# VH-VL binders against Large ribosomal subunit protein bL9 (rplI), part 6

Target 1, 148 residues: Large ribosomal subunit protein bL9 (rplI), of Lachnospira eligens (c4z4q1)
Amino acid sequence: MDVILLEDVKTLGKKGQIVKINDGYARNYVLPKKLGIEATAKNLNDLKLARKREEKEAAEELAAAKELAAKIKECTVTVSMKTGEGGRTFGTVSTKEVAEEAKKQLGLDIDKKKMKLDVPIKALGNYIIQIKLHKDVTAELTVKVVEK

## First folded at step 23 (VH-VL; from z3 with light chain D53E)

Design d2
Fold by ESMFold2, last read:
Structure d2 (fold): chain C 148 residues (1-148), chain A 123 residues (1-123), chain B 107 residues (1-107)
Amino acid sequence: as target 1 above (148 residues)
Amino acid sequence: EVQLVESGGGLVQPGRSLRLSCTASGFTFSDHYMDWVRQAPGKGLEWVAEIRDKAKWYTTYYAESVKGRFTISRDDSKSIVYLQMNSLRTEDTALYYCARGSSTSKYRYFDYWGKGTTVTVSS
Amino acid sequence: DIQMTQSPSSVSASVGDRVTITCRASQSISWYLNWYQQKPGKAPKLLIYYASELQSGVPSRFSGSGSGTDFTLTISSLQPEDFASYFCQQDYEKPWTFGGGTKVEME
């Protein structure tokens, strides 16, 4: 039986390779374990279409991430810090606080593990926080820190 | 037990707005894509909108017939999906189902559906 | 958009009969076809996904086959609770589209 491998199998070959194996091994192990599928012309076409769908999905995810990054670039989230006499700030602004305000103000639900803050926010002013939206897309969110 | 309960349907004049809600229970709501599917009287099913999960940044997709007029959204803390329907037209008259999608983009079947909420757009 | 054509539009059958419903896509869609059952006043119920995968809790008398453009739903021995409408749906590309349905009714 000729079989197209759906994943790497060290004893047989690489994903996508067509290999010839005995029928018993195919029917009792390779096909039931979904390690491969019979290499008919119809199955080859169906796999090609399945890969095309996968590629379209990946392209749509990338495009959606880029669109979101562009929208986030135009956004500003405002966070307050307490100040005392002489305008001194107390404490720091955390990524948790920024994520909470982003959800409240922008409706943006950010996993704080995707946020990058290089230096602690300890003073009033404007800051940029990086948000990893996709392996190839990072957004920039402006954080305006004002007096409470 | 998985349950989806739609609400917010009714009789409305053309040009008006309605907001549909779908309350979900019995599963990890935040892991699933959610869709709206409608069925006009005497007609087949028509996909309307999809909202993906948090991992996909809640990306939304719309049928061309509703794009720009309808907005799908979700609140994972309440396990609710919404459909904001603006500028309603008589052709939007249908039974609107909330449907649970798979937890991956590999499959876009709808494995649980609500009973639907009826929207009638008429003068 | 991918059009899904079901045939027949209705089937008259008796309990115990083998019932076959077909669905044709306007272009090749690989295995990305799902089947649903719907009874009057009830929500649709997923029966089969990915052309032939039986959904959990669905009786084994239901089966799906086919790929590419031509797909079949088979009920091997019709039961009283199987009188309903059946729909196919493609999930190869958006917009997700449905067949027009097949009503299976008692003769």
Scores: ipSAE 0.737, ipTM 0.883, lowest interface PAE 0.6, mean pLDDT 91
Fold by ESMFold2, fold request of step 25:
Structure d2 (fold): chain C 148 residues (1-148), chain A 123 residues (1-123), chain B 107 residues (1-107)
Amino acid sequence: as target 1 above (148 residues)
Amino acid sequence: EVQLVESGGGLVQPGRSLRLSCTASGFTFSDHYMDWVRQAPGKGLEWVAEIRDKAKWYTTYYAESVKGRFTISRDDSKSIVYLQMNSLRTEDTALYYCARGSSTSKYRYFDYWGKGTTVTVSS
Amino acid sequence: DIQMTQSPSSVSASVGDRVTITCRASQSISWYLNWYQQKPGKAPKLLIYYASELQSGVPSRFSGSGSGTDFTLTISSLQPEDFASYFCQQDYEKPWTFGGGTKVEME
């Protein structure tokens, strides 16, 4: 029987390979264990369609991430710090605080673990924080730090 | 025990708005995609809208018949899914089900459903 | 959009009968076909997903088969609690679409 492997099987081959195996081995082990399916023209076409569906879903996720990145690029979140004489700042602005203000001000629910802040925000001014939306998409959020 | 309870249905005139709510319990709500599916009187089931989870940045999808008029949203802290229905039409009359999806895009079955809430749009 | 056609629209059957319900897609959808049971006034219940995978807690008398365009739900020995409506649903491509249903009723 010709069988398409659905996963790597050391004794048989790699995922996606068509192997010829004993009918008894196929019926008693390979097929029931879902290690492969019979390599008919119909099953090959069904696997092709399953792959195309997977690719379409991946493309839609990438497109959605790019659209969100474009929207975030136009956004600014405002956070405040205490200042003293001459604009001297006290404390730091954390990713937690930025995420909280982004949700309040912009309705953006950002996982702080996806935020990249290379150095602590310790002074007034404008900062750009990177947000990893997708393995291939990083957004930039403007953070405006003002006097409290 | 997984439960989904819809509310907010009612009788409304065409052109008006309604907001449906679906309260979820008995599972990790934030890990699941959520959908609305409706059934008009004497008709089959029709998928309406889907909202994905936080890992997918809450991306939404809509049936063409409702795009631009309906908005699906969720509040993971309250375990609630919403369907804001604007510019309602008589053809929107249906029993609206909240449905739980999987945590991945590989499968889009609906493994738990609520009992539904009825929306009637009539002059 | 992918149209799902179920047949028959209704089946009269007795307890113990083997019942077969067919669902046909307007284009090939691989194995992306799910089956649901619904009783009047109740929420739908998932029975089968991915053409043939039995959902947890569903009795083994239910089975699904098929791929591509033609799919079958089989109840090997009908039980009193199985009198209900059954729906197929494709999840190959949005919009997710449903068959028109098959009502299984007491003969």
Scores: ipSAE 0.774, ipTM 0.903, lowest interface PAE 0.6, mean pLDDT 91
Fold by OpenDDE, last read:
Structure d2 (fold): chain C 148 residues (1-148), chain A 123 residues (1-123), chain B 107 residues (1-107)
Amino acid sequence: as target 1 above (148 residues)
Amino acid sequence: EVQLVESGGGLVQPGRSLRLSCTASGFTFSDHYMDWVRQAPGKGLEWVAEIRDKAKWYTTYYAESVKGRFTISRDDSKSIVYLQMNSLRTEDTALYYCARGSSTSKYRYFDYWGKGTTVTVSS
Amino acid sequence: DIQMTQSPSSVSASVGDRVTITCRASQSISWYLNWYQQKPGKAPKLLIYYASELQSGVPSRFSGSGSGTDFTLTISSLQPEDFASYFCQQDYEKPWTFGGGTKVEME
């Protein structure tokens, strides 16, 4: 019997491979455990469609990430920083603080772990923080640091 | 035990708005997609809207029949999913179910449903 | 949209009977088909997902088979608590769509 493997099977091969196995082994072990399915035209077509579905889902996810990135690019989060004499600033603005303000001001709930600053924020002004939305999509959020 | 409790249904006139709520308990709400499915009297089930989890940035999807009028949202801190229904039409009359979806896009079944809340749109 | 057609719309059966319900998709949906049970005034209950995967807690007398366009839900030996409505749902592509339902009634 020709069987297409649905997962890696050490003794048989890799996922997606068609292997020839005896009918007894197929019917008593491989098929019941769903390690593979008979390599019929129907089953092969069904697998093709399943892959197509996955690809579509992946594409939609990517598109959604891109759309969100575009929206974020148009947004600004304002963060207040303490200043002293001569315009001297105290401390640094953290990604945690930015995330908190993003949630409050923009309704964006972003994990600080997904945020990256190219430069430390130690002074008043505008900064860009990078947010990883997808493996292939990074958003740019403007952070405006103002005097407290 | 997984529980979903819908609320907010009622009788409204066409063109009006209504907001449905679904309170979830008995599971990690934030890990699951949430959906609304409705059933008009004497008719079949119709998927209405889907909202995915935080990891998917709360992406939303809608049936064509409700696009531009309905908005699905969620508050993970409260374990609530909402359905804001604007510009209601008579054809929106149905029992509205809140349903728990999978935690992944691999499967889009609904493994738990609420009892539903009735929305009636009539002049 | 993918249309789901169930047959029959209703079936009369007795306890112990083998009951078969069919669902047909307007296009091939691979194995992306789910089955639900609904009793009057109750929330739907997931029985089978991915055409043949039995949901946790569901009795083994329920089984699903098929792929592509033709699917079957089978109750090997009908029990008193199985008198209910059943419906299929495809999750191959949005919008997710449901069959019209099948009512299993007591003969």
Scores: ipSAE 0.858, ipTM 0.945, lowest interface PAE 0.4, mean pLDDT 96
Fold by OpenDDE, look of step 24:
Structure d2 (fold): chain C 148 residues (1-148), chain A 123 residues (1-123), chain B 107 residues (1-107)
Amino acid sequence: as target 1 above (148 residues)
Amino acid sequence: EVQLVESGGGLVQPGRSLRLSCTASGFTFSDHYMDWVRQAPGKGLEWVAEIRDKAKWYTTYYAESVKGRFTISRDDSKSIVYLQMNSLRTEDTALYYCARGSSTSKYRYFDYWGKGTTVTVSS
Amino acid sequence: DIQMTQSPSSVSASVGDRVTITCRASQSISWYLNWYQQKPGKAPKLLIYYASELQSGVPSRFSGSGSGTDFTLTISSLQPEDFASYFCQQDYEKPWTFGGGTKVEME
């Protein structure tokens, strides 16, 4: 019978392929183990719909990430930094600190692991921190460093 | 053991607000989508809202019937999911269930439900 | 929205009986169909997901079948603890929607 592989099977082929196999092998091994399903019009259609569902979910995730990125871009997080005489700054503003302030100030719970700074923040001023929201979406958050 | 305990239900007049809470225990709360599902008296089940996990940036989805009025949120540190209900209507009267959804799976079933909290909106 | 039509609304059965509940979707939903059991005053319990996958801890007398638009929940041999309401739910697309429910009651 014709069987659609649901996963890679070394001896049969790759996921998604339709393979012709012995009926006995199909019924006794492939189908029971859900390695494949019979290649009926119904099953093919169901698989197609399943794919469409997944695509829609992926699209929604992407859209959500883009929306969030757009929001973040309009935001500014203020972080205080200790300064000494002559305007000398002490320390470095970390992604952790930025994340904490983002949560406090903006209500944004951002994973610091998703944050990337191109340059260390060691002085007062404005900085852009990149936040990886999606494989295809990176947000830009403005960080304003002010004197404590 | 997985447990979900809803609270915050009550009797309110139309136009008022109510905030439901669901406290989760017995599992890694932060790894799961959380949903609210309601059941009006003598009616079927109606999905209300969904909030996804942190990895999905807490994205939220709502039934059309509650969109713009209800807000789902969560506090992973407390293992609580909330449903802020504003501008309540009589048709919002229902038993509100908190339900755990699958997060990393392609499935969107609800494998655990709370006992529910009753919301009654009446003049 | 995808409408889920569940039938029958109620069924009377005896212990040991084979019980079949049907759920029909207004459009094809592939295998994205779940079944729940709810006893009076209790939280719903997931029985079957993805049309035919038995949830962990659920007795094997429960089974789900179907795809596309027509689905069936079968209790091969009804037990006393199985008298309850049963609901189908599609998770093909939002909003997630439920069937109207089927009450399995004692004959």
Scores: ipSAE 0.819, ipTM 0.921, lowest interface PAE 0.5, mean pLDDT 95
Fold by ESMFold2, fold request of step 25:
Structure d2 (fold): chain C 148 residues (1-148), chain A 123 residues (1-123), chain B 107 residues (1-107)
Amino acid sequence: as target 1 above (148 residues)
Amino acid sequence: EVQLVESGGGLVQPGRSLRLSCTASGFTFSDHYMDWVRQAPGKGLEWVAEIRDKAKWYTTYYAESVKGRFTISRDDSKSIVYLQMNSLRTEDTALYYCARGSSTSKYRYFDYWGKGTTVTVSS
Amino acid sequence: DIQMTQSPSSVSASVGDRVTITCRASQSISWYLNWYQQKPGKAPKLLIYYASELQSGVPSRFSGSGSGTDFTLTISSLQPEDFASYFCQQDYEKPWTFGGGTKVEME
């Protein structure tokens, strides 16, 4: 039987390869374990279509992430800090606080784990926070820290 | 038990607006894509809109027949999905189902549905 | 849009019968086909996804087969609770589209 592999199989080959194996091995191991499917013309075409669907979905997700990144680049979220004498600030602004204000002010529901803050926000001013939207897309959100 | 309860249907005139709500319970709402599917009287089922989860940044998709007029949204803190329907037309008359999608784009089946809420658009 | 055509539109059957319902897609959709059961005044219930995968809690008398353009739902031994309408739905490409349904009724 000719079988197209659905994943890497050390003894047989790599994902996507067509390998010739005996029928018993195919029926008792490879096919039931979903390591491959019979390499008929019909199955190969159905697998090709399944791959095209996956690629289309991935492209749509990338495009959606890029569109969101462009919108976020135009946004500013305002966060308040307490200040004392001479404008001295107390404490730091956390990614949690930024995420909460982004939701309140902009309607953006940002997972704080996707936010990258390499420099602690300890003073008033403008900051850029990076947000990982997609493995290939990072957005930049402007954070304006003002006096309470 | 998974439950989806739609509300907000009614009789409205063409050109008016209506907002449907779907309250979800019995599952981790934030992990699922959510869809609206409708069925006009004597007709088959028609997919209307989809909203994805937080991991997909709540990306939305619409059937061409409603694009620009309908807006799907969700509030994960309340476990509610909404359908804002603007510029309603007589052909929007249908029973509107809230449907739970899978948690991935690999499968776009609807494994739980509500009982639906009726929208009638008539002069 | 991918059109889904079901046949027959209705079938009369008795408890214990084997019932076969067919769904045809207007283009090849690989294995991306789902089956639903719907009783009058009730919401649809998912039976089969990805052409042949049985949804949890669905009796094993239900099975799905096919790929590409032609798909079949089989009820191996019809039970009293199986008198209902059945719909296919493709999830290969948006918009997700449904078949017109097949009503399984008591003869």
Scores: ipSAE 0.758, ipTM 0.897, lowest interface PAE 0.6, mean pLDDT 91

